# VHH binders against Uncharacterized protein MJ1408, part 18

Target 1, 350 residues: Uncharacterized protein MJ1408, of Methanocaldococcus jannaschii (q58803)
Amino acid sequence: MSREANPFKKMPTILMPDELMAKALRRGEKVANEMRQKELPWLLKARFVEEHKVRTIASVVADNLQKVIDKTPPVRKLPKFYQEMVEVLVGIDDFKKSMGAFKWASELVRKLGNEYARKIRKARTPQQAGKLRKEFVGRVKSILEQIHPEMAFVAVAREKLKDLPTFKDLPTVVIAGYPNVGKSTLLKKLTGADVEINSYPFTTKGINVGYIGEIQMVDTPGLLDRPLYERNDIELQAILALNYLANLILFIIDASEFCGYTIEEQINLLKEIKDLFKAPIVVAINKIDLVDEERVKEIEEKLKEVGIEEILKISADKDIGLDELKERLKKIAIKEFLKDKDAENKELEC
Below, E stands for the ipSAE of ESMFold2; O stands for the ipSAE of OpenDDE; V2 stands for 0.75 times the mean of E and O plus 0.25 times the DockQ between their complexes.

## First folded at step 7 (VHH; framework vhh_6qgx_2)

Design v01 (from u06 with S54Y; at its last look DockQ between E and O 0.01; V2 from the best seeds 0.00; counts 0 for: pae O 9.8 > 2, placed apart)
Fold by OpenDDE, look of step 7:
Structure v01 (fold): chain B 350 residues (1-350), chain A 125 residues (1-125)
Amino acid sequence: as target 1 above (350 residues)
Amino acid sequence: QVQLVESGGGLVQAGGSLRLSCAASGFTFDYYAMAWFRRAPGKEREFVAAISSYGGSTFYTDSVKGRFTISRDHAKNTVSLQMNSLRPEDTAVYYCAAVSDYYGLEYTPHEYDYWGQGTRVTVSA
């Protein structure tokens, strides 16, 4: 599966029972009409027509359901980030159960199609052949009605899952910090290219994704830009899911406090993020052009007191310290990425 | 008693044509797929052609495709094999066979229920 795209985008539209049956019956009738043109004795023609109709209906229904199965990736084969998102958005167990219903129905309809086709071939009268066809159709309708709740569930699930962001399997840096600390400016300056904005199911704002060489930079507005106590349960779960994506956290501090938050408030947010994420943290003190050197040193000391080891001084606006930051991010993110991959491989071998 | 009686075999020159016929009796012909098999000297019996019970589907071995045509007559309970552009390698005893409930490629030649005695076809170079 191409790790480069949302794996759920390939899911087809789910037809509800009535829609699917209508489609199947239409195709069946079309085939039947073609078969009626054959020059055969009356009984033979009747059997022939009904048999082909039954086979066609069975095939259309079974193939449609099977297509959903084929185009839906197994949850166990998904990256951990996407697995968690499935759990949060729809529930993994319910999703699996529903997909199981598709499988059951597809196989059963196929089996019934074959059985009734055989019976029809042995029919002694045209009336008997027709009766068997009707019986078959009735059973198919019943089967589809039985799995209707699961079909509805998968339809809703598809709508939610198709909007998940696409992440590449690359060393990933997640950007965090309060609003207006300069995250967007920094991302733009570091990537030098257009930032892709993708929808995120848990935020009103899209996520921003950029690249520095082979490193993926992710900005998640609305998730890592305020204290945890201000987040709802879904947002919290989304934040936790980022643990499976992030190889490194880049936390931005505004030295000038013009963002509207004090240094103390910003450091408190940093502490929360540090506790939530397993990934190492690099702190960038931004907007150093707007404060004196003494103030920057003071901030640096405070950061050291809370256990931050990697501290860089920058001005995104004035292009100060960005090259050093970029190099440092690359070095650490790649290192962490490789470590994580090794760990995953070991788990798969066990 | 079930009977399959083949006719139409004989000697023909390469490039010539023959029409084989098989008359069926003793069973419900309309419920059976019909086939032709052949056995060349020193070789095993091989599938040649088949036609479904309804006559809507026909099957051929690759070596005879485009040259041979199988057909059936429900009113007369007969199966025919039109053989055109005959080749020396087509020399064999040709057998008529019947199988119940046949539709499509789901059945193999080994599943046939009834067999004729065969008719000899000889193609000279």
Scores: ipSAE 0.008, ipTM 0.304, lowest interface PAE 9.8, mean pLDDT 88
Fold by ESMFold2, look of step 7:
Structure v01 (fold): chain B 350 residues (1-350), chain A 125 residues (1-125)
Amino acid sequence: as target 1 above (350 residues)
Amino acid sequence: QVQLVESGGGLVQAGGSLRLSCAASGFTFDYYAMAWFRRAPGKEREFVAAISSYGGSTFYTDSVKGRFTISRDHAKNTVSLQMNSLRPEDTAVYYCAAVSDYYGLEYTPHEYDYWGQGTRVTVSA
C-alpha cells in the first residue's frame, strides 16, 4: 500500500474459531448438495461428495487465515513510527507470534485437507468416507481452538491499529505548547485551509495535520500541551513515537500569558520536550502585539539560557512574522528530513 | 528465555556428510520459521537454508541446492541440516535462527529474531 494510507486499514475482520468453522461448514454443505446431484454409483458418489466437502472446508479455513496474513504488513518493514505504535498499543513480539500462528494453522489445514481427501478417495464404504470427513473437521476445530488466543489478540490489535493516523513521507514539523497559545490559529494561517483531524492514542482531540507545500504540519492537542510528568509510561511512549515522525519541533510561547500559563511554566514545558525529542526546536513567541518589546526581549533571553537558538517573534492573529516563520520552518524541516533519509539508506546498505 | 542450541559440527573430509541439529526452547516453536546461516573465515554471515513454520516450504541458497536438506521435528522442537557432498568452501560456523513465519522465508540476518551460538564445520581437502 501507499505511504498515504494507514498500513493496518486493509486488515480484514478477524473471525473467531466458531465463526470461521461455521462459515466453512456452510460452504462445505452447499458444495456437498451440488455434488449429490451427480449421476454416480452409490460408493463413488459418497467418495466424491465427502472429498469435495473436505477440500472446500480446508480452502475456506486456510484462505481466511492466509488473507489476514496477506493484508497485514510485516512489522519490521513498517516505518519506525508505526513499529513503535505497534509496540505501544499491542506489543510487537506478541503480534508477530500471533501472525505466525495464523500462518502455521493455514498451512496445516491445507496439508490435512489434502491428506484426508486422498484417504476419502480410497474409502471402501460411504460410512468410512463420512467418518474420515468428520475426523478432518474435528482436527480443524482443534487447530482453530489451539490458536484461539492468537486470533483474539489479532482482532483486538486490528481495532487498536486501524485508527492510527496516516502520515505522508514528507518533512514534518510537530507543533507543541500549552493550550490557548495560538497553535490552531497559527496552523490555519500557515497552511491556508482547514486541517485534517486524525486519531492518536491517549487523546480524545486527535491530532491536526496540515500542509505548507511539501511540509507536513502536525498539531498535537492533548499530547504536547501539558506537563509530561503527569503521563504514565505507555502514554509517554506514544508521545515519543513522534520522534520517528518529527524533523522539527515548533514550540509556541504566549508572550501575554493570557493562555493561563506563566512564561516560566511555558519554558518548563519546553525543557521537558527538549529533553525528550531528538529533533531541533524552533520557538515562536506569539501574541507580541499584546506586550511591549522589552517583555519579548526578556522572554528571548530566557529561551537562549535554555539553549534555544531558533527564535521567531510573531502574532498569528495580526499576521505578523508569519512569512519568515514559514520560510524558517521549511528550510530546517527539509534539511533534517534529508539527513534522516541519508541515515536510513546507510542502515540498509549493511 | 529463548534458546537455540546447535550441535553436530566437526571435521569432515571433502565429499563427506554431516548432520547439524538445533534444539529450540523458550518460545512457541510451531509458529516460527527456522533457518541456517553460516560465516566462513573472513566472510560475512550468509543464508544457507530456511524452512516454514509447518515445514511445507523450504528454500536454499544456490550453492547448496541438491546437497543440503533442511527439516524440522515439531515433537522434539528441533531443526536439522543434512549436509552431503561437502566441499572445502562449506567450511564455516553454522548458526540456527528463528523468525515469525508470517514474514515469509527471509534471507538476511537482521530479519531474524533469535540466534544460536553456532557450531563449527570444517571440510578438509
Scores: ipSAE 0.189, ipTM 0.679, lowest interface PAE 5.2, mean pLDDT 86
ESMFold2 (binder alone), look of step 7: mean pLDDT 85; pTM 0.881

Design v02 (from u06 with V99D; at its last look DockQ between E and O 0.01; V2 from the best seeds 0.00; counts 0 for: pae O 11.8 > 2, placed apart)
Fold by OpenDDE, look of step 7:
Structure v02 (fold): chain B 350 residues (1-350), chain A 125 residues (1-125)
Amino acid sequence: as target 1 above (350 residues)
Amino acid sequence: QVQLVESGGGLVQAGGSLRLSCAASGFTFDYYAMAWFRRAPGKEREFVAAISSSGGSTFYTDSVKGRFTISRDHAKNTVSLQMNSLRPEDTAVYYCAADSDYYGLEYTPHEYDYWGQGTRVTVSA
């Protein structure tokens, strides 16, 4: 599965029972009309018409349901990030159950179509043939009605899942920090392009994705820019899901505090993120052009006290220290990415 | 109350023509396929012709193809059967019937929801 696109984008629109049945009946009638033009004895013609009508209806319904199945990726085959997102947004068990209903219905309708077609071929009267056709249609309607809740569920699920972001299978750096610390500016400066991805169900703000060579940079405004106690359950789950995406965390500190948050507040957020993520953390002290060297040193010391080993001093606005930052991010992210891949492969072999 | 009232039957010589009419009331005429059936003496009721709810599709039994024409008037809630080149074998009581068009055109009597009382057509040799 090309890891390069949201796997759910290919899901077709889900037709509700009435819509699907209407479609099937229309097509069946069209075929029947064509068959009625054949020159056959009355009984033979009747059987022929009803048989083809039944087969057509069965095919339309079964094929439609099967298409949904075929275009929906199995959750187990998805990257862990997407699996977690399915759980958060719709529930994996419910989703699987619902897809199972599609499968059941598709197979059953196909089976019934064949059975009734055979019966119709053996009908002794046109009346019997017609009765069998009606019976078949009734059964199909009942089947679709039975899976109606699941169809509705999958329709809703599709709407939620189709809007998930597309991440590439690349070393990934997730950017964190308070608002206005210079995350967006830094991302633009590092990547040269700002790709804004629209709103996602798990955040009120869009996710920004950029690339530095073969490294993916992800900015998640609204998720990693506030203390955890300010987050709702869905956001928390989304944050946890980022653990499956992030090979490295880049935390940005504003040395000037013009962002509206003190150094202490920023470090506290850093501590929270450090506890939540398994990935290593690189801290960039930003806006060093706005403070004296003594202040920068003080901040660095404080960061060391909380166990941060990788600290870089930068000014995104003034293009200071960005090359060094890029190189360091590449080195660490690639290393971690390879490590994670090795671990995954080992798990698959067990 | 649902009513189907046939008219236009009578005695006609072979080769002659008749036009049967059926007036429908008590149900949503536009959603129903309409059909004509006939029952000859000593025979079972048999399909003659049907027309879809929209009037876009028609179907005939082989013996009447080219001779009979079914039509409907939505404004008047009527279905008609123009019968030309009548034959003695066409002698029967003709019945108007209505069926929901949801499942398409039907040609089996038991599948129709509503029936008229019938009008007698006699074709003399």
Scores: ipSAE 0.007, ipTM 0.259, lowest interface PAE 11.8, mean pLDDT 88
Fold by ESMFold2, look of step 7:
Structure v02 (fold): chain B 350 residues (1-350), chain A 125 residues (1-125)
Amino acid sequence: as target 1 above (350 residues)
Amino acid sequence: QVQLVESGGGLVQAGGSLRLSCAASGFTFDYYAMAWFRRAPGKEREFVAAISSSGGSTFYTDSVKGRFTISRDHAKNTVSLQMNSLRPEDTAVYYCAADSDYYGLEYTPHEYDYWGQGTRVTVSA
């Protein structure tokens, strides 16, 4: 099973207008110095030098802008999870508009480069050729300043997007529950310790991704482990983006309450998550080795009262019930994944 | 507010010509690719022609190549479709659409952000 890279990881550093112009001018002068070494008549040499300087400056600027476009994934072609992340962190419409500005400027700079190169070929004096090149440079500077806000926007967007987690198009289980209920231990046991930590908005702990064969397991420390009323609208949108990823929610209950939260508190969090997600929920009652069977039965009855149909009893630490849990998760996640693919295909049929 | 307003539709005899025009406002026209789509009676909306934000690239559906020409005027914020050698099969409501041209020209309706109200073209046998 391979890991896909973050689709935004290859975005180049975004140069501001003065930085890009300075880079282009330095490279233009290097080419000019090389051309000055040719044995040519005085006027022909001046035309040749200035023409190649203009073409080099145009190419450096236009290629730099185009490279940003080429190395930035087309957002509307990305899986919906990534589209939602771009919307939350940046704004898709503004991002698309800004990429359009890069394309517009790149094409205009190339057009101007060709136009001024032709004018320079007709120059009657070296001074006229130099004046035309200076005019060209001024127009390029003006174009870059016109798109300066869009360049700045993309620079900020790059910083926000470069560390987004990588998710595969696979049946996906999202793990939820309060801290210390055993989520991390369970994830490692189910996936065989092949877990990667990735950045995610609004959590310093990142997001943990692991796999059971073709099942993608995702744990979200700091996101699905506290009451949702504590979050602002932007944080809520980042959490709701997981709806585009999750085929199944695995909610972990700590039967012992040693996690520091009562069963009531844990069930209240479960209810919030149940209301937010379209995916079905499997509840695992964890740490059953630390409580008697009567306590586990009591918890199970409370879960049934709130509408939970899929309940498993486990101990991640003692390896109790994990094989059954793994098979149940796989069965449900694949089933839900295929249902989502069917719905998606019907929407695309026209 | 974004607005695309088509004009130039009407009734024409087979073999004749029409010129459609679309006036754009409420967005930075120079950053957007422009396209024409059409919807024939009883059919789905289909792509006709597109022009890049700069005007440097054009694309046409096969059935109109050589007969239709898309162009744009950045000074007037308009896109036009010159329709020559019209056929009864060209009968449709024609729509102007705009897209930011992120990675080139788009050919499906759901990829376009802004739409006009349409102008009816009827070609008599």
Scores: ipSAE 0.006, ipTM 0.381, lowest interface PAE 10.7, mean pLDDT 85
ESMFold2 (binder alone), look of step 7: mean pLDDT 86; pTM 0.882

Design v03 (from u06 with G56D; at its last look DockQ between E and O 0.79; V2 from the best seeds 0.00; counts 0 for: pae E 7.4 > 2)
Fold by OpenDDE, look of step 7:
Structure v03 (fold): chain B 350 residues (1-350), chain A 125 residues (1-125)
Amino acid sequence: as target 1 above (350 residues)
Amino acid sequence: QVQLVESGGGLVQAGGSLRLSCAASGFTFDYYAMAWFRRAPGKEREFVAAISSSGDSTFYTDSVKGRFTISRDHAKNTVSLQMNSLRPEDTAVYYCAAVSDYYGLEYTPHEYDYWGQGTRVTVSA
């Protein structure tokens, strides 16, 4: 599966029972009409018409359901990030169950189609053939009605899952920090003007994705820009899901505090993020052009006190220290990415 | 709550027969493929047999082909394993497992969603 696209994007629209049945009946009737044009004895013609009608109806219904299955990726084969997102948005167990219903119904309808076709071939009267066809249609309707809840579920699930962001299988840096600390500016400066904005089903704000060479930069406005106590359950789960995406966290501190948050508040957020993520953290002290060197040094010391080892001084606005930052991010992200890949491969071999 | 409860295990002589049963509850049985796995002493859990959600398809590991038969009863939400011509090498704890059947039958344990506690089968020489 191409890791380069949302794996759920190919899911077809789910037809509800009435819609699907209507479609199948229409096609069946069309075929029946064609068969009625054949010059055959009355009984033979009747059997022929009803048989083909039944086969067509069965095929349309079964194929439609099967198509949903074929175009839906198995959750277990998805990257961990997407697996977690499925869990958060729809529930993995319910999703699997519902897909199973599609499979069950598809196979059963095919089986019934064949069965009734055989019966119709042996019908003694045109009336009997017609009766068998009606019986078949009734059973198909019942089957579809039985799986109606699951069909509805998958329809809703599709709507939620189709909007998941597309991440590339690349070393990934997730950007964190309070609002207005300069995250967006920095992202633009580092990646150039090629920032893609993607919608997130669980956020009010889009996710920003950019690239520095082969490094993926992800800005998640609304998720990692405020304390955890301000987050709802879905957001928290989404944050946790980022652990499967992030090879490195880039935390931005505004040295000037013009963002409206004190250094202490910013460091507190950093601590929370540090506790939540397994990935290493690089801290960039931003807006150094707006403060004196003594202040920057003070901030750096405070960061060291909380266990931060990788600290860079930058001004995104003035293009200070950005090259060094880029190099450092690439180096660490690639290293971590390879480490994670090796670990995953080992797990698959066991 | 999802439950798979195995029964029918015991001690049997080589050449004998046993019928294992697994009762399923807490999930929609009709939508799941069912399987039997076994774990012999000192060995890893291995695939034995599986049956599709509809019951139309069955699969067996090579060592049990022709001897074991897997079946299911949708009305009773049960899956069974008829084991004939048992051999000492069939000695193991047998586990019932379930997986959503939308991509076919699986042979690896980690693909299955639900597991029973197992029933012990001992075949004496």
Scores: ipSAE 0.040, ipTM 0.439, lowest interface PAE 3.8, mean pLDDT 89
Fold by ESMFold2, look of step 7:
Structure v03 (fold): chain B 350 residues (1-350), chain A 125 residues (1-125)
Amino acid sequence: as target 1 above (350 residues)
Amino acid sequence: QVQLVESGGGLVQAGGSLRLSCAASGFTFDYYAMAWFRRAPGKEREFVAAISSSGDSTFYTDSVKGRFTISRDHAKNTVSLQMNSLRPEDTAVYYCAAVSDYYGLEYTPHEYDYWGQGTRVTVSA
């Protein structure tokens, strides 16, 4: 299952009980008016009109509910990233329960439509046929009101899920570091194109997605650019979902400290991210044009003490070290991506 | 608290019949598909039968088709498995399970949200 688009974008707008009932009644009346023009004896005509009205109302309601089901992806079969996002934003169990309510109601309305159509065929008077149709409509309204909470839940869920980011199934590098360390400049230089902005929970800036050939680069402003102790459990779960996406973390350090954070603060953030993510980490020491070589060496030694073995020295502004960085990112990200694919294949073989 | 409680298991001779029952509580029974799975000694759980939330659709594993019948009672919140023409290979612990069936009935254990503790069925030659 590779998806080039957000799997939830196809979900239709969810109609509330009154809206759906009104739609069905309008369609039913249109059909009734067409049937009234038939040349039939008065009782047979009344039966015919009311039967077709009932069948039309039943099909409009049942088909609308079923369409929501048909257009909603099976959550447990999605990539783990999307499964985690559904859990964080809405709750998978409640989502599945609510979709079950749609299925139950759709089938029940269809069954009642058939039952009432049969009763109307046996009506002895036009008034009895009309009473049966009114009773049917009352039953449908009651069913829709019974599932109203689940309809409302799915409507809210749709709004939250339809704007989830779309990620390609490619080797993926997630960029981290404090604000103003040069992440956006570096991303633009490495990808050679404007980045695409996607929404993501708990940031109004969204996430930036760009590409180096077939390497997907993801910059996370507002997510991996401040200490984790500032985040509640739900925010942390949304950040941890990136584990299912990232093959490699690129952490950017501003050697000059002009970003407003000391090297010690930047390394502390690095340690927090290292503890949270399973992917290997490459550190790029940026803005080396603004400091002397001894300072860069000092930073590099501190990084090695923290356990970082992949360190590059760059200046995004001056185009220093970017070709080597690009090649190193590609090599590591592809290796880790293929390693994950091998693990997935071994699970399927077992 | 969600509970699924199986009953009706026991010892029967080959060719005999048993009726298993599963009482459900703590969730909206009408919204869920129900299924029976079984675990024979030394094997993994395998699908036996499932019934849609409405009761209109049923599915059976090939080895039990024509011999087992799944049904549900919405008034009593129960699902039943009528097991006829029993064979020694039907010997297993039988589990009741529940899941939303909005994409259709599910056949794999990991798709099911709620499980009972199981009831033992032993079929002697």
Scores: ipSAE 0.030, ipTM 0.596, lowest interface PAE 7.4, mean pLDDT 86
ESMFold2 (binder alone), look of step 7: mean pLDDT 86; pTM 0.879

Design v04 (from u06 with H110E; at its last look DockQ between E and O 0.79; V2 from the best seeds 0.00; counts 0 for: pae E 4.2 > 2)
Fold by ESMFold2, look of step 7:
Structure v04 (fold): chain B 350 residues (1-350), chain A 125 residues (1-125)
Amino acid sequence: as target 1 above (350 residues)
Amino acid sequence: QVQLVESGGGLVQAGGSLRLSCAASGFTFDYYAMAWFRRAPGKEREFVAAISSSGGSTFYTDSVKGRFTISRDHAKNTVSLQMNSLRPEDTAVYYCAAVSDYYGLEYTPEEYDYWGQGTRVTVSA
């Protein structure tokens, strides 16, 4: 089994040019002081001290830059959900360019370190050795300043990406509906275990993830529980990234309207969700124990007018209809998941 | 705009040599690995050679190893392919390509971001 951690969680803190240079210089001077303890003739000691200072500074700088690369996954190798989130939040092309700058700078600093170390070994005076080390440091500062914009970009990208959710590669049902329609109660009843909260862009509540066997259930408080006109274009693209995750949408209607929204308001939200997602929609009419059958039939007719074919009638509180709902969700989500896997494999064959 | 412009192709007898050049503009050349790919008539593109953004690492497909040399010039923003001891099977359209040097060199065409239009190389028996 593999870990399901956020692929960007391991990214280290990104140091800016002055910070990284200061760290390298401090470590270089510490090593230089240690080397001054050696019993060597005056010129050989000067060469030895300056050579090790240069090698240490080069290593600290190059290793720091390389560590960022090593701890950052290649975006194009990620599942499409994560690729879309990177594009929306930071931009894939700029991210790849910036990581290329880190690689270029790391390799160049190592190359310069080796070149100057060799020159220092052949210095004829301590003054020449010191001058060569100063030249090396100046070159490293210049390289870091050249990539300063890319370092700043990666620092911002890290902050945006470190809290992205992890999802298992399983048939996935996304739950939608206004607040207080019974989404949380239903999720708990269907999964039989505590849900886990995961971070997601543009909501402080995160998302709730639970499971029915091999079916991943996702509740999206703050995302799909209010009219979407309140979102700007980039927030809408983050919501639309759920198309790469969702195999099925479960929309919850509160038949009683105790949630505070009329049936018409709830159906209007349903229409918005239907327009945003390609996944099929199952509607669960919840709280049927609080209304008569005529009201439920009226709601069902309105749903059919919107084009909803899969309608279930439930009461989460009274455990009515939940076994049928669970079975229907599994059947549809697995069917759609397998369709998506077949389509994905055909694209790879091209 | 990004441009990769190949030159140096042509007709040559087997055993001869050609030097291909690729001039790059419109992007930060120093941050990119460069590669040559080729497409023989009726075949798919295949990897020929690649060079890291710093120039410190080079890789070659087995069939050209020892005969072809890739190099780059950071001052001129060019990458070159010196092709020696040419054989008829080297006949192809040769393409210059660029990719960010992220996680090292890539061998598959799908990983490359920028492409030239190609230069034709014909090697007669």
Scores: ipSAE 0.256, ipTM 0.709, lowest interface PAE 4.2, mean pLDDT 86
Fold by OpenDDE, look of step 7:
Structure v04 (fold): chain B 350 residues (1-350), chain A 125 residues (1-125)
Amino acid sequence: as target 1 above (350 residues)
Amino acid sequence: QVQLVESGGGLVQAGGSLRLSCAASGFTFDYYAMAWFRRAPGKEREFVAAISSSGGSTFYTDSVKGRFTISRDHAKNTVSLQMNSLRPEDTAVYYCAAVSDYYGLEYTPEEYDYWGQGTRVTVSA
C-alpha cells in the first residue's frame, strides 16, 4: 500500500447515540410526512407511513455506522509504522473491538428495520402499526446505547489518529542529534527549504519532512535529541516505531560544542541510537568551520572507536561538504530501502 | 481470561449428523464474528464456516454448503455448527475461533484473535 497519506484522515465524525438517533428520527418524520399526503384508506395509509418511517430510521442509523467502517482502514493492512502508532496511541485490540461494535449495530439495526417493516405491513389497526414503530425505535435506541462506549472510544481514537504524519513510501533518512547541533539548518540546506511541518501526536514539537530527490528526510525534534532515560514510555514507543520508517539514520555532531553538549555527551547519545535502531548510521560532523582540523580529526577518531564507519565533515551554515553528504545519503538510503522491500516481499510470499 | 470451549464432537457414521457447540467467555461476544475451522490429519487448518457478529451473515466453504449450518446465540455467548450428511472427508479436529467483526468475515486462520482447543469429529465409512 503506497504510504502516500495518513490513512485515518478520511474517518468521519462519530455521532453519539443521541445525535444519531435524532438525525434518524428527523429524517423518518420527514419521509412520514410525505407519505401522509397520499390518498389511501385509513389503515393502508397508516401502515404505509409507519413502514416507511421505520425503514428510513433503520437506513440512516445503519448507513451512518457503516460509513465509519468503510472509511476506516484495516489496521492490519497498514504499514508497520502506522500499526505501531495505532497501538501506542489507542491500542489495536481495543480499536478493533470498537469497530466491531459498529459492525454489529449496523447489521442488527438493518435487520430489525426489515423485520418490523414486515410486521407493520400486516398490522390490523393503525394503533398496532404505531406500536410496532415505537417498539422498533426503542430497540434501536437500546442498541446504540449498548455501543456508546465504543462509539466514544472511536471518536477519541479518530482525534488522535487523524494527526499522524504522512510519510511517503520512499527511502527514508531519519535525522538525529542534540538540540542546536544544526539539524534544522542542515535539513533546509539539503532539501532547498522544501520542508513540511507536521504535527506529532505524542510530542509537543512537530516533525519536519523534506525531500532530496527521491529520498525522504525526517527530522523528529524532541524524540531523537535527548538521552533515552529522559523519555517517557510513549515517546520510547514512538522512537521504536521509527524503526519501521528509517532506512538510514543521519546523526549530527556539533564539533564546536556551542550547542551546549560536549563531544562525549553527543557520542553517548549516538551510541544509544545506534543500539536502538536497526538501520545503518551516517555521522555528519557539523560546524567544522568553527574548529581547527586537529579537533575534527580527534572527533573522527572517537567516532571510529565506537564503530562508526561512515563519517562526513560538513558545515551546514557555510555549505561545506553538503554535496558529498547528499550523495552518500542517497546511495545508502536507496540501498537499504530496496533491501527492506525485498525482505517484506519474501515475508508475504511465505 | 478469554476462553473458547468446543463440545459435541465424536464418532459418527457416514450420512449421520453432529452438532458442535462453542462457549465463549472473557470478551464481548456481540462484537466478534465467530468461525469454525478444521484440521484433518496431515492437512493444514482450513476454513469451514463463519457467522457475523450480528448473525445476519454466514459463510461456508464450498464442500460443506448445504450440509452445515452455523448459528450463534447472543444470550448464551455460544456458536454452533450443525453438521448434516457427514462424510469421511469431514473427519478432523474442529476449532472455534473469534475475530473482531471489522471489515467482514475472514477465511484465513491468521486473522482470528481467539481459538478454542478443538473437538474431534470422526466420520466412519
Scores: ipSAE 0.168, ipTM 0.661, lowest interface PAE 2.2, mean pLDDT 90
ESMFold2 (binder alone), look of step 7: mean pLDDT 86; pTM 0.888

